# VHH binders against q7zyf1, part 29

Target 1, 260 residues: q7zyf1
Amino acid sequence: ALRIKVISMGNAEVGKSCIIKRYCEKRFVPKYQATIGIDYGVTKVHIKDREIKVNIFDMAGHPFFYEVRNEFYKDTQGVILVYDVGHKETFESLDGWLAEMKQELGPQGNIDNIVFAVCANKIDSTKHRSVDESEGRLWSESKGFLYFETSAQSGEGINEMFQAFYSAIVDLCDNGGKRPVSAINIGFTKEQADSIRRIRNCKDSWDMLGVKPGATRDEVNKAYRKLAVLLHPDKCMAPGSEDAFKAVVNARTALLKNIK
Key: E = the ipSAE of ESMFold2; O = the ipSAE of OpenDDE; V2 = 0.75 times the mean of E and O plus 0.25 times the DockQ between their complexes.

## First folded at step 18 (VHH; framework vhh_7aqx_2)

Design m2 (at its last fold request DockQ between E and O 0.01; V2 from the best seeds 0.00; counts 0 for: pae E 18.3 > 2, off the site)
Fold by ESMFold2, look of step 18:
Structure m2 (fold): chain B 260 residues (1-260), chain A 119 residues (1-119)
Amino acid sequence: as target 1 above (260 residues)
Amino acid sequence: QVQLQESGGGLVQAGGSLRLSCTTSGFTFSRYAFNWFRQAPGEEREFVGVISRTGGLTDYADSVKGRFTISRDNAKNTFYLQMNSLKTEDTAVYYCAAVKRFGYSYDYWGQGTQVTVSS
């Protein structure tokens, strides 16, 4: 009896259709034409002893198809958001995809009450990764999104993604279309996530601690203590927090070696 | 009743130009993206180009890119294919097609207009 609407989003050629096809195989009857930019199907799944009828819309990512896409954003319970781990530009585009959806939903729309499953997809397993798992996971989980490593070629991770995805959508529907408060507790704050991301991209030890070159010992130690409290592994469960904390400790040591 | 009707086909010398029109009726023109297709004798139907419902975006097959231009006139419920620098391999029956705003398939087709390019 429960009917839900799911859409896919992401740049062209990141493997969205392959992920959907592998999961739905005999149940998904796509009628895809590259020039119209949308493929759709209906599937039936069972979750928590409940039968769910799912309408899936596989959205083309090319800007040409924006006019078609904008008609499908409303009344959506779930989004499958896909990037290719081998092509950093597809990951960097994810904020643009969210902005497009937010714009089309308008001020009355609340994107926080839509379930997102972010798929870090391995299209070419022989190519070097451009986006490591902790970076993709941090981006996703800091927004309250589910995160999965998937392979469109092998099928790895796809069933697990859909199972968690549909379970989260059922929970959303059972809470009157609003995200349960307990699902918001991800074990870290936006400030912690932002700090980890900044530290990952730092060029030197001064920048890492957020102090200017020539800072005094007291300034270095004060900056260090602030970050240490923020990022301590006992207090911060964010992806990459252990490596960020170690980097901060090493940066302090390196700076103090050359300061009285 | 929905109708799409092509016109403007004919015989033209290689290197010349033609302008095809597709006149529509029986549906709300501004809600559709439009395509041109062509079919040469003994070949399958080939995509030529598409124009979005607002006219803001176009796309073309590689074989015609830079030579053909799609446009639309919402006041006349008509869209066009301007064909320049024509080659003998452009000889085909040309079809217009409408894409439903919420659909995955081409809902409506014209009956075609013959374009013949001679040397």
Scores: ipSAE 0.000, ipTM 0.133, lowest interface PAE 16.1, mean pLDDT 77
Fold by OpenDDE, look of step 18:
Structure m2 (fold): chain B 260 residues (1-260), chain A 119 residues (1-119)
Amino acid sequence: as target 1 above (260 residues)
Amino acid sequence: QVQLQESGGGLVQAGGSLRLSCTTSGFTFSRYAFNWFRQAPGEEREFVGVISRTGGLTDYADSVKGRFTISRDNAKNTFYLQMNSLKTEDTAVYYCAAVKRFGYSYDYWGQGTQVTVSS
């Protein structure tokens, strides 16, 4: 039987453990409940008519436990990376989590050979969503990660996530531990992704178009044309491209009204 | 032979302090993290606290946080549980444990020492 190692990553209270528990309710055999920030368990799953034994390391997300979790990154084949859609800081911290993993894997480690399933969790929370689906998807897919909207509470998206996740890991294993090229097919460029991100986080219309305050009409139009080609809905398949394009159009219009 | 031996237990009044020691032998002390547990009569064994291999990481149960402190002395192959502001609820048999690697099962256990906090 194929044996795989899976870890969970993400800030504290984003629902990592709950996701795992929700899926494993009948299959998760805890081996050790560490009181020191790691929960270790084993489960058996059937993927593509194959039995897979999964070792799951559920890691505490609090920075305090860095000294503990840093020992568990090695030989990981799959990562469940979780953030809370209602708490933007948990999403913003995802880059830090990746950095930590990279650091711990060292120069010989390659994160490209690890399957990542990003879980935008707690979608059941109706009070406030601070991270849009498009933003989460753009971030994840730009890195070649799987992306899922999940609710550990309701169970929404959990089974789908795990099925896809394990399937991808099996494929990885079948490919000698290397990520299949087919999994890297990103339908958009880094430039497109970066532009969309910039536009989302811009402070003003000048920043949105990437021009200096006080730019001439010609400069504004030139910048607009460049972005229009890059982000046009017919040409850009990146998540959030349509909204970004609209924003750019509006920014141009606003600036030109004020430029004599 | 591997040995973990708790000492320092006894009777103390509420609000008082007590320092437990766990003396170890038979293994490389510096390679292990150490834990304290306690078990009250009729209750399950519960986590009290942990100290990492280097001593740089300590964590405590919420019930003892701010009152209890764990330390280690590598030169003496001994680690400690300083218990301050003791409560009647802290009455239990206290156990020390050793683990070579975080996230794994505990490798060694002490026999326990009785701590009784009187009102």
Scores: ipSAE 0.017, ipTM 0.300, lowest interface PAE 7.6, mean pLDDT 87
ESMFold2 (binder alone), look of step 18: mean pLDDT 82; pTM 0.827
ESMFold2, fold request of step 26: ipSAE 0.000, 0.000, 0.000; ipTM 0.110, 0.120, 0.133
ESMFold2 (binder alone), fold request of step 26: mean pLDDT 82, 82, 82; pTM 0.831, 0.833, 0.832
OpenDDE, fold request of step 26: ipSAE 0.006, 0.013, 0.017; ipTM 0.281, 0.285, 0.289

Design m3 (at its last read DockQ between E and O 0.55; V2 from the best seeds 0.00; counts 0 for: pae E 16.2 > 2)
Fold by ESMFold2, last read:
Structure m3 (fold): chain B 260 residues (1-260), chain A 119 residues (1-119)
Amino acid sequence: as target 1 above (260 residues)
Amino acid sequence: QVQLQESGGGLVQAGGSLRLSCTTSGFTFSRYAFNWFRQAPGEEREFVGYISRTGGLTDYADSVKGRFTISRDNAKNTFYLQMNSLKTEDTAVYYCAAVKRFGYSYDYWGQGTQVTVSS
């Protein structure tokens, strides 16, 4: 039987434990009740004709538990990284979580050879979303991470997440601890992802096209064509590309309306 | 040969104080977090306190919080449980335990020391 280590990461109160409990139900056998911010247990699953024994560390996200968490980052095959779609700050903290792990793994650690499943979790079904699906998916997939929409309340998406997550970990183990080449092809480039993020955050149409106020019609059209080719559906499969493309088209139209 | 040895137990009057020591050998002390547990007659083993590898984080059972203090001395390979304001309910055999980072199961246990609190 293949033995793997999985940890959970993310701010406090984003639903990490709920996601784990809903998938495992009675199959999560606690080895020690959490008294120091770690709920440690073991579960068994079958993936690709293999029995997998999973050591799960459900780690508390409060800064108070930093010293405890840092004892568990090494020798990890999979990470369940969770944020609450109703609280933007939990999404904004994800880069900080990655930085904490990178720091503790040191220069010898390679985070690219750890499987991440990002869970955009809905903790409270009555709260409106603060983080758009395309934004969360773009962040995740641009880093080579799996992305899932989950609901702590309904359990929706949780089984799908764990099945894909464990399957990816088995593939990693079968490839000597390195990601297969097929798993690193995400269907869009870093330039495309960066452009979509920039366009999402733009203040005005001039800024969106990357031209100075007072630009000529030809300068506007040249900037537009560069972005349109970059974001065109034939060349860009990135999450949010359609909305970014529409925004670029609208920006061009707005600017050209007021020049000869 | 890994060893943990508790000492400092005994009989004490309610309201009194006692300090337990756990002396260790056979492993790199600074790589381990440590726990104190206790077991009263007829009861399951109960968590008492925890101290992290660096000593920067401690945690306690609610029943002892504010009365017990755990500490460690990496230079002496020893950690301690200072028990103040003792109650008859604190009567138990006290065990020290070491936890390695990966696996977070208790790898090593002491033999235990009896603490008896008389009223």
Scores: ipSAE 0.000, ipTM 0.142, lowest interface PAE 16.2, mean pLDDT 79
Fold by OpenDDE, look of step 19:
Structure m3 (fold): chain B 260 residues (1-260), chain A 119 residues (1-119)
Amino acid sequence: as target 1 above (260 residues)
Amino acid sequence: QVQLQESGGGLVQAGGSLRLSCTTSGFTFSRYAFNWFRQAPGEEREFVGYISRTGGLTDYADSVKGRFTISRDNAKNTFYLQMNSLKTEDTAVYYCAAVKRFGYSYDYWGQGTQVTVSS
C-alpha cells in the first residue's frame, strides 16, 4: 500500500487541526503530543481505486514549536497550508512558512515536488473578511498550489480539498515523486500577477497606473494602454484580472478628469 | 556500525534517583532527536520523553513530568534520562531511540536497560 506523508502548516488558530478533524472524523486516531505541538494521525483513503495510507502531522503554528517542526518537513509529499480569511496577517505569513520549509529541506530538497493545498479557512465568519478569494487564489496558483475555500465549522470545501489533494499526491507518486508538468501550467504570467497585486494594494490612481503624481495626459494614457493589454479579460486568466482591469479603467478616467 | 547503548539501570528504592545514559555511535548525533521509552512486563511500550535536535525542546509523559529530565551532550554523543522521585510504577525496561525524520519509524533503538524500583 502506498504511504503518504502529509503535514499541516499555518499560523496558530487558523483552524488547521479543525480542518483535519472535520475530514477524518471517526477515521482519525489522534496521538496528540501537546507539549511538542504535534498531532499525529493515520488514516486510510481510497483514491483512484487504490488504498492509500496517510500519515498526517498536524503541526502547531506557534513559533515556540519551531524546534520540533523542523524535524517533520523532510520526506513530506503533501502540505495543507492554511490561513484565516478574516486575518490578513495569517495570509501574509504564508511566505514565511514556505521559507521555513525550504530552509529545513535544504539544498537537495525541492518544494516543487510537494503538493500544496492552500486552505482559505473560516469562510463562515460573517464579521470580517480581510483576504479576498481572488487574492488568495492568485497567490496560490502563481506558485502552482491548489486553492480551496474552506470552513472547518460547516465542513464547506473540506471534502473537495482533501479529494483533490490526495489525488494530486497519488499522481505525484505515480510520476516518480515529481510533479506532473501539466499541473504546473500557470495560465498567467508573473507580470500579470504582479500587476494585479500592485493594483490591489494601491492607494491612489497614480500608483495604480504606475505613473508619478502629476503625470501628463499622454503619460497616463500610455500607462493605461500597457496595463489594458496586460490585464484585458480576454487575454489575462489570472485571478482578479477583471477587477484589476476595471480599477485601471476607473483610475484613468479619474485622472484625466483632473488633468487639464 | 550504528549503535545505541543504554546504561545506568539497576535496582533503586522508591523515592530514589537514577540516571540513564544512551551512548551512540555510527551516525551524526547532532542531526537526530532522541526519545526514551519504557516497557513494563505485560504492558505495551510507552513514551517516556523526547528531546529535540537542538535540545531546546523537551517533552515528557504525564506520568513522569516533574520527576524525569532528558538532556543531551553532543560532544559525547550521549543523551540522558535523569529519573528522580522514582516510584514502583516506574519499573520497566527503558529504551533509547533516535529519530532523524519524523513520520516514519524510529531510525535506531537501544537494547534496553532494566530499571527496578522497590518499595
Scores: ipSAE 0.435, ipTM 0.742, lowest interface PAE 1.1, mean pLDDT 90
ESMFold2, look of step 18: ipSAE 0.000; ipTM 0.131
ESMFold2 (binder alone), look of step 18: mean pLDDT 82; pTM 0.828
OpenDDE, look of step 18: ipSAE 0.188; ipTM 0.589
ESMFold2, look of step 19: ipSAE 0.000; ipTM 0.114
ESMFold2 (binder alone), look of step 19: mean pLDDT 82; pTM 0.830
ESMFold2, fold request of step 20: ipSAE 0.000, 0.000, 0.000; ipTM 0.116, 0.121, 0.125
ESMFold2 (binder alone), fold request of step 20: mean pLDDT 82, 82, 82; pTM 0.836, 0.825, 0.829
OpenDDE, fold request of step 20: ipSAE 0.015, 0.016, 0.021; ipTM 0.281, 0.285, 0.418
ESMFold2, last read: ipSAE 0.000, 0.000; ipTM 0.108, 0.105
ESMFold2 (binder alone), last read: mean pLDDT 82, 82, 82; pTM 0.830, 0.827, 0.828
OpenDDE, last read: ipSAE 0.023, 0.018, 0.020; ipTM 0.320, 0.311, 0.314

Design m4 (at its last look DockQ between E and O 0.02; V2 from the best seeds 0.00; counts 0 for: pae E 14.9 > 2, placed apart)
Fold by ESMFold2, look of step 18:
Structure m4 (fold): chain B 260 residues (1-260), chain A 119 residues (1-119)
Amino acid sequence: as target 1 above (260 residues)
Amino acid sequence: QVQLQESGGGLVQAGGSLRLSCTTSGFTFSRYAFSWFRQAPGEEREFVGYISRTGGLTNYADSVKGRFTISRDNAKNTFYLQMNSLKTEDTAVYYCAAPKRFGYEYDYWGQGTQVTVSS
């Protein structure tokens, strides 16, 4: 039987424990005291005719628990990375979580050899969503991570997430702990993803096209054509590309109304 | 007894800069991560940012990212919030905080220092 180590990551109160406990309910080892900030569980799953024994460490997300978390980053095959779609700060913290892990793995560690499943969790189904699906999916898939919409209330998406997650871990382990050469083709480049993220965060039409206020009609059109080719739906499969393309078109129209 | 005390608040013109300090006592300072929060009148406290035990990891609220920087000086048992390009929306009482060693909550808070940004 293949034995693997999985950890959870993400800010406090994003529903990490709810996701894990809904999946592992019947096989969870008694909880460690809250004073050490870690819960431990063991579960068994069958993937591709393999029995997999999974050791799950549900890690406290508060910065104070860093010293405890440090001891559990090493030799990890999978990470469940969770944010709350209703609280954008939990999504914005994800890069910080990756940086913490990279720091502790050191030069000998390679985060590309760890399977990440990003859970866009709906903790409060009545709360207005602050991070839309395309934004979360773009961030995840541009890094080679699996992405799932999950619900702490209904359990939706949780079983599907774990099945895909464990299947990817089995593939990684069968390839000597390294990603297979046939890794997932996501259908877009880093440049395309970066452009969509920049456009999403732009403050005005000048900034969106990447031109200075007072740019000429020709400068606006040249900047527009560059972005239009980059983001065209026929060549860009990235989440959010259609919305970004529409935004660029609207920005051009708005700017050209005031240029003679 | 664990104590945190903010200083460095005041009145600053929009676009200006200000540095807040949080002096600590009763800690083994090098074993703790720290955070800054802020609260405008009539609103709930808002997370601003945090710094890890070693200083190697920082996270910031979206509203301050790129403008605010957290740092720490373990020799002085002090950590800082450098605030640049201040906006009127940054006007608030600023608090420094630390969690208990083992827990999910921030249990140690300073008294707060007022920052007022004028147009």
Scores: ipSAE 0.000, ipTM 0.130, lowest interface PAE 14.9, mean pLDDT 78
Fold by OpenDDE, look of step 18:
Structure m4 (fold): chain B 260 residues (1-260), chain A 119 residues (1-119)
Amino acid sequence: as target 1 above (260 residues)
Amino acid sequence: QVQLQESGGGLVQAGGSLRLSCTTSGFTFSRYAFSWFRQAPGEEREFVGYISRTGGLTNYADSVKGRFTISRDNAKNTFYLQMNSLKTEDTAVYYCAAPKRFGYEYDYWGQGTQVTVSS
């Protein structure tokens, strides 16, 4: 039987353990209740008519446990990366988590050969959503990660996530531990993604178009044309492209009204 | 062959101190984290404490927190359990343990050393 190693990553209280528990109901045999910030379990799953033995390490997200979890990154084949859609800081911390993993894997380690399933968790929360789906998806897909909206409470998206996740890991294993090329095909460019991110975070119309305050009408139009080509919904498949395009159109309109 | 051996156990009066040692062989000591466990008669084996690979992180059971300290000496391939302010409830066989490399399961165990705390 194929044996795979999976870890969970993300800030404390984002629901990593809950996701795992929700899925593993009746399937998860915890071998050891972690008093050290790591919950280790073994489960058997059937993917593509194959039996897979999964070792899952649920790691505590608190910085205090860094000295413990840093020992568990090696030989990982799959990562469940979790954030809380109601807490933006948990999403913003995802880059830090990746950095930590990279650091611990060392120069010989390649995160490209690891399957990542990003879980936008707690979608059932009555609280205000601070990270929209497009933002999470853009971040994840730009890195070649799988993206899922999940609720550990209701179970929404959990099974779908795990099925896709394990399937991808199996494919990885069948490919000699290398990520299949098909999984790397991103339907949008880094430039498109970066532009969308920038536009989303811009403070004013000048910044949105990438021109200096006081730019001429011609400069504004030139900048607009460039972005329009880049972000046009018919050409850009990046998450959030439509909204970004609309924002750029509006920005141009607003600026031109004020430029004599 | 991986070997763990406890030493330093014995009889001590309540309020006293005892230092246990776990000497290891058969593997690269510096690459492993270590734990102490104990088992009282009629009870299940329970976690006492943990020390990380680098020694930078320690964790203790609530029942021993503030009284017990775990340390390690990489040069001696030995880690320790310093037990202070001992109580009668601390009477047990104490075991040292190590997980498999990059694993959480404790696959390597010592034979145990008896600690008896008298009133």
Scores: ipSAE 0.013, ipTM 0.284, lowest interface PAE 8.7, mean pLDDT 86
ESMFold2 (binder alone), look of step 18: mean pLDDT 82; pTM 0.834

Design m5 (at its last look DockQ between E and O 0.43; V2 from the best seeds 0.00; counts 0 for: pae E 15.0 > 2)
Fold by ESMFold2, look of step 18:
Structure m5 (fold): chain B 260 residues (1-260), chain A 119 residues (1-119)
Amino acid sequence: as target 1 above (260 residues)
Amino acid sequence: QVQLQESGGGLVQAGGSLRLSCTTSGFTFSSYAFSWFRQAPGEEREFVGYISRTGGLTNYADSVKGRFTISRDNAKNTFYLQMNSLKTEDTAVYYCAAPKRWTYEYDYWGQGTQVTVSS
């Protein structure tokens, strides 16, 4: 029987323990975590006609527990990385969580050979959502991570997440601990993802097209054509590419109205 | 052979102070985080406090917060529990413990030292 190690990561109060317990115990059970910040469990799952034994370390996300967490990063096959869609700071902290793990794995560690499942959690309980699906999915998929919209309260997305997560871990193990080629092909490039993020955060049409104020009609059209080819929905499968493409079209139109 | 040994226990009046020491041997002290536990007769062992490998992080049970302080001296292979404003309910055998490096288990325990707080 195949034995694997899985850890949870993410800020406190984002629902990590509830997601794990919901799948394993079929009930939503919020609870206070123990004084050293780690809960440990073992479960058995059946994936692709195989039985696997999963060691799960549900780790507290509070910075107070950093030095306890550091002892559990090595020899990990899978990470459940969680943020709260209603609190943008929990999403913005995800790069810090990756940096913490990379630092503790050292220069010979390769995070690309660990399966990440990113859970955009609490989709049911938020009256005002701060991180939309395309933003979270783009961040996740640009890094080769799996992405799921989840609710520990309703159970939405949780079974689908664990099924895909464990299937990907089994594939990794069967490929000698290296990510299979199929998991690497995400349908868009880093340049495409970076452009979409930049366009989302731009404040004016000049910056959006990457031209200086006072650019000529030819300069505006040239910058537009470069972005349009890069981001066209027929050629870019990145989350948010359609909205970014529309924004670029609108920016061009607005700028050309003011140029002879 | 790993050993932890507590010392500094005794009889103290309520409101008084004690300092417990845990001396270690048989492993690299600076590689370990440490905890204090206590156990009153007929009760389960209770977590008291934790100190990280570097000493940069501490955590305490709610029952002792603000009264107890954990510290460590890597040069002496010793860590301490400073106990102030002692109450009769603090009466217990106090144990120092170290976790396994790769798990949540506490595999290394001291023999315990008695603390008795009189009214």
Scores: ipSAE 0.000, ipTM 0.147, lowest interface PAE 15.0, mean pLDDT 79
Fold by OpenDDE, look of step 18:
Structure m5 (fold): chain B 260 residues (1-260), chain A 119 residues (1-119)
Amino acid sequence: as target 1 above (260 residues)
Amino acid sequence: QVQLQESGGGLVQAGGSLRLSCTTSGFTFSSYAFSWFRQAPGEEREFVGYISRTGGLTNYADSVKGRFTISRDNAKNTFYLQMNSLKTEDTAVYYCAAPKRWTYEYDYWGQGTQVTVSS
């Protein structure tokens, strides 16, 4: 039977353990309650008519456990990366988590050969959502990661996530430990993604179009045309492209009204 | 073959101190984290403490926190359990353990050493 190693990453209280528990309710034999900030479990799953033995290491997200976590990154084949959609800081910390993993894997380590499933968790929360789906998806897909909206509480999205996740890992293994090329095909460019992110975080219409305050009508129009080509819904498949495009259109309109 | 051997156990009075040693062989000592466990008569084996590979992180059971300290000497392939302010309830067979590198399951155990704390 194929044996795979999976770890969970993300800030404390984002629901990593809950996601795992929700999925494993009857399948998860916890062998050891982690007094060391790591909960280890073994489960058997059937993917594509194959039995797979899964070792899951649920890692504590608190910085205190860094000295423990750093020992578990090696030989990882799959990562469940989790944030809370109601807490922006947990999403913003995802880059830090990736950095930590990269650091620990060292120069010989290749994150590209690891399957990542990003879980936008706690979608059932009655609290204000601080990270929208498009933002999470753009971040994840731009890196070639799988993206899922999940609720550990309700179970929404959990099974779908794990099925896709394990399937991808099996494919990885079947491909000699290399990520299948099909999984790398991002339907949008880095430039498109960066533009969308920039537009989303812009403070004013000048910044949105990438022109200096006081730019001429011609400069504004030129900038708009460039962005319009880049972000047009017919040409850009990046998450959030439509909204970004609308924002750019509006920005142009607003600026031109004020430019004699 | 991975081997762990405890030493340093014995009889001590309450309030006293004892230092246990776990000598290891058959593997790269510096590549492993280690733990101490104990088992009292009629009770289940319980976690006492943990020391990380680098020694930078230690964790202890609440019952021993502040009294027990785990350290390691890579040059000697040995790690230790310093037990201070011993109580009668600390009476148990103490085991050292090493996790398997891949799974971190505690599959490697010493034979244990008896610690008896008298009133």
Scores: ipSAE 0.006, ipTM 0.267, lowest interface PAE 10.4, mean pLDDT 86
ESMFold2 (binder alone), look of step 18: mean pLDDT 81; pTM 0.819

